# Ledger of designs, part 3: VH-VL binders against RNA-binding protein 12 (RBM12)

Target 1, 78 residues: RNA-binding protein 12 (RBM12), of Homo sapiens (Human) (q9ntz6r430to507)
Amino acid sequence: FCVYLKGLPFEAENKHVIDFFKKLDIVEDSIYIAYGPNGKATGEGFVEFRNEADYKAALCRHKQYMGNRFIQVHPITK

## First folded at step 1 (VH-VL)

Design b09 (framework fv_amivantamab_arm2)
Fold by ESMFold2-Fast, scan of step 1:
Structure b09 (fold): chain C 78 residues (1-78), chain A 124 residues (1-124), chain B 107 residues (1-107)
Amino acid sequence: as target 1 above (78 residues)
Amino acid sequence: QVQLVQSGAEVKKPGASVKVSCETSGYTFTDYGISWVRQAPGHGLEWMGWISAYNGDTNYAQKLQGRVTMTTDTSTSTAYMELRSLRSDDTAVYYCARGTYYEILTGYDAFDIWGQGTLVTVSS
Amino acid sequence: DIQMTQSPSSVSASVGDRVTITCRASQDISSWLAWFQHKPGKAPKLLIYDASSLQSGVPSRFSGSGSGTDFTLTISSLQPEDFATYYCQQADSFPYTFGQGTRLEIK
């Protein structure tokens, strides 16, 4: 059960992803924030959920805010 | 199989309101979002806003905020767009379009299925 | 708001030609770009999503490329049914925005 995240603030850290999906059972070790060849964050990330119910609830966070950015939450196959 | 069917053409006076419907079929209504896009004669496409058929969340273009309301009726698998305080420059063909964000199998927010369009004419 | 600018505004071509249309975003949109074909009296038709992914049922002569701010739609061997107006659209952030359109006309 994975989601693809887009629109992350450039300074986003794992703790921000955890807060964004508060009350959902995420696999904290699965949190990945993408970086480009220049070492800067791309705004993309991935995270796994432990169960289908929380995965589906995570899709409902699509277009919700993390700080001053709204986050796109997309279903994917890892 | 999958289709979006819109209500018929409307003629309105300035200051009136119009409500366009978009009846969907051939898929699970609550799995997708609906965007509204319009095109004024001689102009390009303009995005108006988006609504989630799952939870009713909306996002509207800033220039239309306060004049537009988007709603859904899950029992009839129908989306609605109401535009108030109509001006002559609101004359346009209005489209509803399905987004793919909530598709579990393969997700991407692309407008893959469109309604046929509804011509709204605003004139005295 | 992200501004989308297309070039050219119109292009004339003959059947069998290779046609290229470009789209520029005012800021980085990664690959969050779609291309649409629009014919008078018809609803727009999705051709390409995620910058380069061909929509099911769309002929393989259509292709998309690019990332970041510069994007291209290519029609490799123009057919009579391809004369239409083409629009790019960013899906990176709300509000979604379209380019002004490129009218593809018969030469």
Scores: ipSAE 0.005, ipTM 0.622, lowest interface PAE 11.6, mean pLDDT 81

Design b10 (framework fv_amivantamab_arm2)
Fold by ESMFold2-Fast, scan of step 1:
Structure b10 (fold): chain C 78 residues (1-78), chain A 124 residues (1-124), chain B 107 residues (1-107)
Amino acid sequence: as target 1 above (78 residues)
Amino acid sequence: QVQLVQSGAEVKKPGASVKVSCETSGYTFTDYGISWVRQAPGHGLEWMGWISAYNGDTNYAQKLQGRVTMTTDTSTSTAYMELRSLRSDDTAVYYCARSPLEYTWGTDYGMDVWGQGTLVTVSS
Amino acid sequence: DIQMTQSPSSVSASVGDRVTITCRASQDISSWLAWFQHKPGKAPKLLIYDASSLQSGVPSRFSGSGSGTDFTLTISSLQPEDFATYYCQQADSFPYTFGQGTRLEIK
């Protein structure tokens, strides 16, 4: 149960992903914030959920905000 | 059960600083942020800023940037708001309110529990 | 900053009336809007969060609706304790901003 995140603030850290999915059972060790070949954040990330119910709840966060940026939450195959 | 209790009224002269405390109880302090909101006589509610009790991140209203500082003390579950270089138009009732952590919009309750308010009067 | 404008600035009503207060955001805030009731000498009280979710313990005569830029607070059958000033507040982005308030007065 994994989601792809797009639109993350460039300064976002794992703590921000945890807060964005607050009250959902995320696999905190699965949080990945992507960086490009130049070492700069791409605004993309991935996170895994422990159960299907929370995974589906996470998909409902699509287009909700993290700070002043809305986050795209998409289903993804592991 | 959940309570926010603020320090008492203050009378200050222009140019002074004031530090208001907000003692919390009945919940896990680090699971929430604290917003500070004030209301000047005859005016509406004005948001001053927010602090995360989780990590100490802050965000301040532009009007107050540079003269406001918000802090937390996790060992006492207390939030503080210090306002410097006081002006007569800072006379207001100051409130602390339990606030969702930043990036949890729409998943948590809004500013659901408020302190009783602290009157700060700035006069010469 | 996101500007919040309430309408009307004041409304006079009688017990039993249906009262509607509106709030407009200067930009799209999705559903990140809360409504507060404020009485003199007391702290503000959260009534509605996430535009339409009723806060625990708040009477069901209060309801919120709207999304995007236009929002409404409705009191379906006004009670004596409901005379107060009402504020909308956006939580879309920092800084949070309040509307100017709507004073609900007894007719």
Scores: ipSAE 0.006, ipTM 0.613, lowest interface PAE 11.8, mean pLDDT 83

Design b11 (framework fv_amivantamab_arm2)
Fold by ESMFold2-Fast, scan of step 1:
Structure b11 (fold): chain C 78 residues (1-78), chain A 121 residues (1-121), chain B 107 residues (1-107)
Amino acid sequence: as target 1 above (78 residues)
Amino acid sequence: QVQLVQSGAEVKKPGASVKVSCETSGYTFTSYDISWVRQAPGHGLEWMGWISGYNGDTNYAQKLQGRVTMTTDTSTSTAYMELRSLRSDDTAVYYCARGDYWSSEYYFDYWGQGTLVTVSS
Amino acid sequence: DIQMTQSPSSVSASVGDRVTITCRASQGISDYLAWFQHKPGKAPKLLIYAASSLESGVPSRFSGSGSGTDFTLTISSLQPEDFATYYCQQYDSYPYTFGQGTRLEIK
């Protein structure tokens, strides 16, 4: 159960992703924040959920705020 | 439709400052960034920095840090770029261009018509 | 800074020709690459974004391809209005950087 994140603030860290999905059972070790070749974050990321109910709840946070920025939450299948 | 309209040409002496405006229309100003890009005669395009229409955050090219200031006026949907301590090699056409603040896909989809700034004695 | 190198620097072609312009990044930039058309006295015009996505209103004879470090802009059948300078631009990392430009001139 994985989601693709887009629109992350460039300063976003794992703790911000954890807080954005608070009350959902995320696999904290699955958090991936993408970085470009010069070390600058791209605003993209991925995170895995432990169960289907929390995965579906996460999709409902699409276009919710992290700080002052909208986050896109998209389904992804392996 | 989306339009970016810039202020007119300027002629300046070395050491002076110039402030170029970019008045926007046809979209929600606070949902996009404005970047500034210049082109010196006979040279390619050079990115100078961007400013958020949402919160006024800026990011400037390192070589211009300390000489450039970008601002916005949301009541008029206008972005400004001020360049100080002008040198002859600042002679260029200056463009404003729209980028997307709410996504990771920053491409300049609409541009102003350009403002020629000439720096000479 | 990421260096963008275009090839060729100039090309002479005739109406109806297929033209290919190449852009190489000094570091991987995924698909964060745009192509612009620039004519004297005009603002640059976005043609392609995300390496291969055609901007709305741009003729289908324009196409982009590539990923990582090597990118290509193709014009499948040149029209008179296509004679211009073309620039690639990376938007993966700050500062955003442009190639030096490719001048497309009438033969």
Scores: ipSAE 0.000, ipTM 0.555, lowest interface PAE 12.4, mean pLDDT 78

Design b12 (framework fv_amivantamab_arm2)
Fold by ESMFold2-Fast, scan of step 1:
Structure b12 (fold): chain C 78 residues (1-78), chain A 122 residues (1-122), chain B 107 residues (1-107)
Amino acid sequence: as target 1 above (78 residues)
Amino acid sequence: QVQLVQSGAEVKKPGASVKVSCETSGYTFTSYDISWVRQAPGHGLEWMGWISGYNGDTNYAQKLQGRVTMTTDTSTSTAYMELRSLRSDDTAVYYCARAEYGYDFWTPFDYWGQGTLVTVSS
Amino acid sequence: DIQMTQSPSSVSASVGDRVTITCRASQGISDYLAWFQHKPGKAPKLLIYAASSLESGVPSRFSGSGSGTDFTLTISSLQPEDFATYYCQQYDSYPYTFGQGTRLEIK
């Protein structure tokens, strides 16, 4: 149960992802924020959920705010 | 003061390539994306694609995939757009435009270059 | 691709008039809609973003409204410098798409 995140603030950390999905059972060790070679985030990330209900609830957070930015939440696909 | 300054007008023959530059100043180049938008005479605005100032990731409009390449030079805070295999219907004014923090940001194009006329004629 | 349709294609108005331009998306785009003013020989200028937020430096006579699929740009008390072509743009999904434009001309 994995979602792909787009639109993350460049300063976003794991704690911001945890807060964005508050009350959902995330696999905290699964949080991945994409970084370039110089150590800065690209605005993309992934996170895994422990159960299907929370995964589906996470998809409903699509286009809600993290700070002042809309976050896109997508099912993980190629 | 944020500025986007584009290279000058170009006249090309069908089949040639053109490379337009967009030199930026007054902001942190790596914190913004640059989109390219064109307008053919008598037509509306057409989005061509964007490039990340941070990592060089690109997303191109499907109809231009294979003919367009967008690049950046972080050392000069400059974005480039190269269009290959030019046709007469590529005649247009080409604009670069700044967007903060990716594709779904709420202020997608707040500053624009002045435009570059590219004329494709035999 | 999301199709953006503007209405009307052109409108004639006088200084002091209230002008309304509409924009319809072929699918829901929430509030990811911007309005631009475009004058010949110049780059487009951002007026409204997030459907209803006024860009800094833009006169308060411009306002935007709507959500989902139907959006409106309103100019209260039209001024001489407002005669231009206006475009809506969705930034919900790739490719980003613009409406065909509404030409605002002197009556």
Scores: ipSAE 0.005, ipTM 0.594, lowest interface PAE 11.5, mean pLDDT 81

Design b13 (framework fv_amivantamab_arm2)
Fold by ESMFold2-Fast, scan of step 1:
Structure b13 (fold): chain C 78 residues (1-78), chain A 123 residues (1-123), chain B 107 residues (1-107)
Amino acid sequence: as target 1 above (78 residues)
Amino acid sequence: QVQLVQSGAEVKKPGASVKVSCETSGYTFTSYDISWVRQAPGHGLEWMGWISGYNGDTNYAQKLQGRVTMTTDTSTSTAYMELRSLRSDDTAVYYCARTGYDWYGEYTYFDYWGQGTLVTVSS
Amino acid sequence: DIQMTQSPSSVSASVGDRVTITCRASQGISDYLAWFQHKPGKAPKLLIYAASSLESGVPSRFSGSGSGTDFTLTISSLQPEDFATYYCQQYDSYPYTFGQGTRLEIK
């Protein structure tokens, strides 16, 4: 159960992702914040949830704020 | 692959308006800001203003206040710059540029540029 | 507005030379200074940001230094592709302002 994050502040760290999804069972080792070839953050990230209920709750946080930016939370579908 | 692709050259009469587009790809549009910079023939670079990809907030150079409008279309990852009441001294190559950041996350400099759009204002 | 003044306005050099271009801000801008290379018919290219940080993909012969009001761009061993106009830009405060440019020409 993974979500794709878009719009992350460039200075975002794993702790900010954990706080954004507080009360949900995150696989903390799964948190990935993407960086481009030039070493700069892209504003994108990924995170996994341990169960379906928390995955669905995470999708409901779409467009809520992390600092001064709203975060897009998208399902990862094959 | 980060790319900024601008619309084609324009020839306008004094008093007309021009709208230049900047279509972006290869990055999350809402995570970066777009600046517009122009260069008149034989002159240096001049910053015109900045628009947020996140919320559409703008900050225009004071000299252009009232004549320039910057907008975005998030669905197409495109930024626009409209300049009104054109004068002969608005003849320039217009560039869009993505505002980058340093390791501290501060928005600081222009790391990727569009190819430029020549706007010629003449009678 | 912060005024950026470059010196010299033009310089003639030969391949292999060490070239130095300076930029002075009318007020303190800390290290919020970038350097760009601009060739006719092309978009400007970022070389240096934060006064001294080399942009990825830019050759190591380019270096920047300075803080406050006085800044320098150095090309340690000039190559044929380096003949261009160079601009400094402050991003400490709005409006962002550029120097007038330094034209680097073949001797």
Scores: ipSAE 0.000, ipTM 0.552, lowest interface PAE 16.2, mean pLDDT 80

Design b14 (framework fv_amivantamab_arm2)
Fold by ESMFold2-Fast, scan of step 1:
Structure b14 (fold): chain C 78 residues (1-78), chain A 126 residues (1-126), chain B 107 residues (1-107)
Amino acid sequence: as target 1 above (78 residues)
Amino acid sequence: QVQLVQSGAEVKKPGASVKVSCETSGYTFTSYDISWVRQAPGHGLEWMGWISGYNGDTNYAQKLQGRVTMTTDTSTSTAYMELRSLRSDDTAVYYCARGPEYYDSSWYTYYYMDVWGQGTLVTVSS
Amino acid sequence: DIQMTQSPSSVSASVGDRVTITCRASQGISDYLAWFQHKPGKAPKLLIYAASSLESGVPSRFSGSGSGTDFTLTISSLQPEDFATYYCQQYDSYPYTFGQGTRLEIK
């Protein structure tokens, strides 16, 4: 159960992703924040959930804010 | 070649609505968001919001919330910006710009605006 | 909202001069800063993105530097076509915000 994230603040770290999905059982070691050809964060990421219920709850956080940016949460089936 | 071509100049009365189009070509429309930026005479650039070419999601500047609507037509690769309840201080050149870029087949998204339309002058006068 | 402040508001220069324009963000924006050139009757033109990356087709006399809150655009040897208004723009957070612009005029 994996989601694709878009719109992450450029200074976002794993801890921010953990906080954004607070109360959901994420696989913390699965958090991936993407970097572009220039070595800078792109604002994209991926994260896995341990169960289907939390994966579905994560999809409901689509367009919720992390700081001053709203985050797009897109489904990717495991 | 990537091009953004906007609709022609408009003259409107206060209280009217205007809808500006931005027809795109030379790239995959769904891979980029379209931003809208305006410039009133004698003033600087003001960001109005963006719309996703991918899923139609929008983000509007708070000052314009409730008066602006952005839409897309993927079949014609065209973005639209409608501004309602026009006031004299809405007189401006309105630009569409390509960006942020969204790579749904890779993990890379680039958030800057790169290619701009030629601009549409909207004049609001009695 | 992140406030972008440019300095100077206007500058007069001669062809061949080295010109620097600065931009300050009210909070840290990493390197998520673009520079645009804007001429009357034309659309804005992207010069620099990611604070220091030169856009394709932009002359090498343009360069950008900085990170966090302080940024600089440099034109190393001013040409006649460079007289324009220059804007910095942050794309770290929504809403995107522009500086007030720096008008570069013939001395």
Scores: ipSAE 0.000, ipTM 0.597, lowest interface PAE 14.9, mean pLDDT 81

Design b15 (framework fv_amivantamab_arm2)
Fold by ESMFold2-Fast, scan of step 1:
Structure b15 (fold): chain C 78 residues (1-78), chain A 123 residues (1-123), chain B 107 residues (1-107)
Amino acid sequence: as target 1 above (78 residues)
Amino acid sequence: QVQLVQSGAEVKKPGASVKVSCETSGYTFTSYGISWVRQAPGHGLEWMGWISAYNGNTNYAQKLQGRVTMTTDTSTSTAYMELRSLRSDDTAVYYCARGRTYYVSSKWYFDLWGQGTLVTVSS
Amino acid sequence: DIQMTQSPSSVSASVGDRVTITCRASQGISSWLAWFQHKPGKAPKLLIYAASSLQSGVPSRFSGSGSGTDFTLTISSLQPEDFATYYCQQANSFPYTFGQGTRLEIK
């Protein structure tokens, strides 16, 4: 159970993703924050959830804020 | 826990190559980049180049173009800098530094540095 | 390439003094400037990023200001551990470039 994240602050680290999905069982080793061409951070990422209930709860955090930016949380079939 | 540890001092002859390693720990290696910066005795800091740990894309200082290669090994969270055709004026302390962005993706700041590796080039 | 020029090249000061170091870029770099402290035998230490943002763990006596081409690092009350060489570095575009350094020496 994997979600695609868009709109991440470019300074975001794994700890910020963990805090954004607090109280959900994430697979912390699955957290991926993307860099694009030329080594620039893209604001995109992926994270996996241990169970379906927490995956569904994560989708409900779509457009909630990390700092002053709202985060897009999109489903992805793995 | 969050640290960059570099390989030990090297003594090389002119014309040789040197490869310095920078082993990282305590953070997600592929979420950051690595810059290499050197300082020759009696001189200031000189930026050598940049590598993305995510995709391996590089940017090198023009003065070193053709002599420097930067690589990463994600399985060991290690960055490497190889300098070829060594000259006596390549004698310097070589540093690796972690590059991070804050809110703007293309603006890198070097917040964590290795201890430095002395490379001496002499006949 | 963007040239970074620091002034002065050297300054002598006493503990408790207010010290000011300046840095000029050969072209506009907005606020994309960092300040580093460098001591012999040690790695450089990031003090200020984005011209005026204090790096976590750095004492509040350090401050940065400026934008465009002219930048300043200020140490409001110099401490014994502050004697070092200070470098500015532009983060506007590759290749990144450092100033030549300002050596802060004990008076």
Scores: ipSAE 0.000, ipTM 0.592, lowest interface PAE 16.6, mean pLDDT 82

Design b16 (framework fv_amivantamab_arm2)
Fold by ESMFold2-Fast, scan of step 1:
Structure b16 (fold): chain C 78 residues (1-78), chain A 123 residues (1-123), chain B 107 residues (1-107)
Amino acid sequence: as target 1 above (78 residues)
Amino acid sequence: QVQLVQSGAEVKKPGASVKVSCETSGYTFTSYGISWVRQAPGHGLEWMGWISAYNGNTNYAQKLQGRVTMTTDTSTSTAYMELRSLRSDDTAVYYCARKGYTYVHSRYYFDYWGQGTLVTVSS
Amino acid sequence: DIQMTQSPSSVSASVGDRVTITCRASQGISSWLAWFQHKPGKAPKLLIYAASSLQSGVPSRFSGSGSGTDFTLTISSLQPEDFATYYCQQANSFPYTFGQGTRLEIK
């Protein structure tokens, strides 16, 4: 049960993703924040949830804010 | 079973380019990224960069920015690392290593490695 | 960049000894730390991930602990096959960085 994140602040760290999904049972070690060829964060990331209920709840946080940026939360597609 | 098999040893002159391959099997190639790590004689491990086999996004060590290019070929489940403008201090054993991003804890780390490719840069 | 510093740089030990290797990060990395064993002519081998989780197939004499900036790898009863160089690696953020390595020698 993974989601794709878009719109992360470029200074975002794993702790910010943990806080954004607080009260949900996230797999903290699954948090990935993508970086581009220039060595800066791209604003994209991924995170895994331990159960389906919390995965569904995570999708409901789509367009909520992390700092001053709204975050897009999408289901991962093949 | 998961395997990462690298191309053979290379001897290059300063100023040349080298392209090392890492052919993978035993898992879904696009579900993982590939990192490249090298070790020069008498030195420790040095991370060179990472590429996502899912979308081709890369991140390169600043020291190598502009000289390194990482690519993937999904049709052959193979990752490539090309290093240009070779210097004598690029002499090293180069490793590819699998790194997950979305499935299980242990697979987020470098859990499987290629056997290594010795690249010697000398005149 | 996050700098990883290991201590000691080398240690001499005998079979049956308890060996402890430490790793310090220049900034907080939570539990985003792995330990690798590296032997000449072979690829590095993942021993511990997420600071304290034992990789499948790795003997239980290996254990990891710590969080934040200070981490420890322990070998509870050293075996002949354990003589190698050990590296810590932070997986918190790019660029990923390794410690300088700790060489474990027989004596």
Scores: ipSAE 0.000, ipTM 0.617, lowest interface PAE 13.9, mean pLDDT 83

Design b17 (framework fv_amivantamab_arm2)
Fold by ESMFold2-Fast, scan of step 1:
Structure b17 (fold): chain C 78 residues (1-78), chain A 122 residues (1-122), chain B 107 residues (1-107)
Amino acid sequence: as target 1 above (78 residues)
Amino acid sequence: QVQLVQSGAEVKKPGASVKVSCETSGYTFTSYGISWVRQAPGHGLEWMGWISAYNGNTNYAQKLQGRVTMTTDTSTSTAYMELRSLRSDDTAVYYCARSKYWYGRTYAFDIWGQGTLVTVSS
Amino acid sequence: DIQMTQSPSSVSASVGDRVTITCRASQGISSWLAWFQHKPGKAPKLLIYAASSLQSGVPSRFSGSGSGTDFTLTISSLQPEDFATYYCQQANSFPYTFGQGTRLEIK
């Protein structure tokens, strides 16, 4: 149960992702914040949830705010 | 070096409460979670719950819901597990364990405390 | 709750033997599986995480494999210090659950 994140503040750290998904059971060691070839954050990331219920709750946080930025939360399928 | 050091053995009466501490050192406390696992005499390992040292989020085994509380104190890098309304079948060795943290890796309990024996007897 | 079943419950082996222990989950857990070694009077020790990743400091004779519901722990050439009880543990969903344990005894 992974989600793709878009719109992260460029200074966002793992602690901000953890706070954004407060009260949901995230796999903290799965948090990935993407960086481009220039070493700067792209505003994209990924995180995994331990169970389906919290994964679905996470999708409901789509377009909620982290600071002054609304965050897009999308499902990942292969 | 990374260490988890637990409080000492306790003997309690049925109906009492026990609070076990887990003092950590050698790593950034808030970058990891802490799980609590127990083993009753003659039984296997039983997971009790987990707490994030970053934000205090918890998840408890349903069997223990309402009786267990897990907390952290970031100023002392210490985790606590309180179990209330003790029964004789709560007699066990209680362990705290660090949930490791690395990008793209699954959770694993990589460093454990030495264990705390809690005996509940009338 | 996801039930974890280990086979065998006990096995007797000699130093130098290849030993395989299996673990089966009651539902799919992807690769969210760890293996632990537990000796009396000591805390459990992590051997394998993510089904197949060897923990730092663990001898290379230990290996893990599998995904989904079926997993194995292999000790390629048993050493005297390897006699212990081994547990699998799923971390796919709360509550986390352990297998019942496999006791590895001297033959």
Scores: ipSAE 0.000, ipTM 0.575, lowest interface PAE 17.1, mean pLDDT 81

Design b18 (framework fv_amivantamab_arm2)
Fold by ESMFold2-Fast, scan of step 1:
Formats: structure tokens, C-alpha cells, sequence
Structure b18 (fold): chain C 78 residues (1-78), chain A 126 residues (1-126), chain B 107 residues (1-107)
């Protein structure tokens, strides 16, 4: 139960992803934030959920805000 | 439950090639990378290389560059490591391990090997 | 390549002892260091990552410290299941490199 994230702030850290999915059971070790060759975040990432109910709840957070940016939350095929 | 299951033991002649598989389950394959590590009898752990299951990017230990190829098959959630031109000193237990990405506050990141396969013994003998 | 050197190469200890293993990097690696436990016939097990972060499921008697070039793994009260070989591994840059290992044996 994994989602693909797009639109993350370039300063985003694991703690921001944890807070964005507050009250959902995420696999914290699964948080992946992509970085480019210049050391800056690309705005993309992945995170895994422990159960299907929280995975579905995560998809409902599509276009909700992390700070002042809206985050795209997309399903990934297992 | 996260699990990495490797293919069985292999006996090879010098000059042959071996391809070890690492079938994964219990997590989203494309969200992690896979490292390969080996241990020869009487020696310590030796890192061989890394592959991203997301984009297929690889990084190999210089000593093995030109002899090793790491690949992934997303449809079966399986990683592969092929070692060519085998020598007797390639006799070792070969491990695959899931690499979990950790991003530091500086914006730099690295990978830590948190879940390991059971190991595959490869014996190279005449 | 970054060279990792462990000391001691072997240590003999008794259950209940405090055991300390050290690891030195040939150049600065910040806190990008892991510690592994390895037992014969089994795969290595991650104990500590980022120099001092305890891996989930690992007993709290294990702790890591250090930064830059000098690192320490401590077992505060040795248990029978802790007799194993321990490896440090730098995660600062590719290629990743391991120390030579420290064998922890029964006295």
C-alpha cells in the first residue's frame, strides 16, 4: 500500500510527510524524498501504509496542503 | 511482513557466469533500492553495489566494475545480480538487502540496509 | 575509497559485561554510519543507523555514538544471544565500505 507524492516543497523532510499523513499508520522507514544532482528536492516522493484503510484515506488527501503548497497523492500498483 | 527470498546455491566453473535472484514481498518494490553484499570464507563483508528499483540506476564497487550487472523486474518484484568471468576467489555467500532511504536535514541522503535475504552460496571450483 | 578500521579485532566477555567496539573512518563521514550484527549461517542484522539511531526491534542495550571519524557501539549488559561478529559500515559515499569486523566471544 504505497502512494506517489508530487508537489512537495523543496525543503520538505520526512517529518513533514509524517505530519501531512497525521493519524494514518505510515511505515516511516518507507518515506522516500527524491533529490536531483544539485542536492535540491525534485518535489517527488513515496510513502507506504501499513493497512488498506489508511492507504485509501491517504488517497483522499490528494490536493490538500502541506504548508502553502497542495500535494498530489497518486496510487502505485503493488 | 517484509521478506527477501534468494535463489538456491550454485556451483560454477572458473570463467562461467552466475545470476542470483532476490524475490521481494511485503512492501512496495519500486519505493526502495537493493544492495548486494558478499562474504568470502574467512573474510569480512564486502559491498558489491546498489540498484534503485524506482529508476534502475546502479552504482557498483570499482573492483567489480565490468564484471557485475544488477537489474530489477518490477512485474515480479525481483532483483538480480549477475557476476561474470568467475574466479575461485568469487566463492562467497551473496546477500541482497533492501536499502531504505534516509534524508538528512542538510538535504543529503543515503541508504541503510534494513532487511536482508537469507544468502546464496556460490562456489567456484575447477 | 573510505577505509573503515575497527578495534578490537576480537574481544572476550561475560554475560552482564559492558562491551565497547570502536570504528574509525579514513575521512570525515559526518554521522552516516551503520552497525550490523552477524552470526554464522544467518544474514547480517542492522542494529544502528545514522550513527546513533536504534533500528526498530533492536534491544535498548545497544547504542551508538560518534560523528566525523570516530564511532562507538556499546552493549550495556551483554546477553547470551549477543555473541556474534559486529561490523561498522560507512554510508557517506559510494562505494559503501565495511570495517573488518569485531568478533565478540565468550570468556
Amino acid sequence: as target 1 above (78 residues)
Amino acid sequence: QVQLVQSGAEVKKPGASVKVSCETSGYTFTSYGISWVRQAPGHGLEWMGWISAYNGNTNYAQKLQGRVTMTTDTSTSTAYMELRSLRSDDTAVYYCARGTKVTYYSGRYTYYMDVWGQGTLVTVSS
Amino acid sequence: DIQMTQSPSSVSASVGDRVTITCRASQGISSWLAWFQHKPGKAPKLLIYAASSLQSGVPSRFSGSGSGTDFTLTISSLQPEDFATYYCQQANSFPYTFGQGTRLEIK
Scores: ipSAE 0.000, ipTM 0.579, lowest interface PAE 21.8, mean pLDDT 80

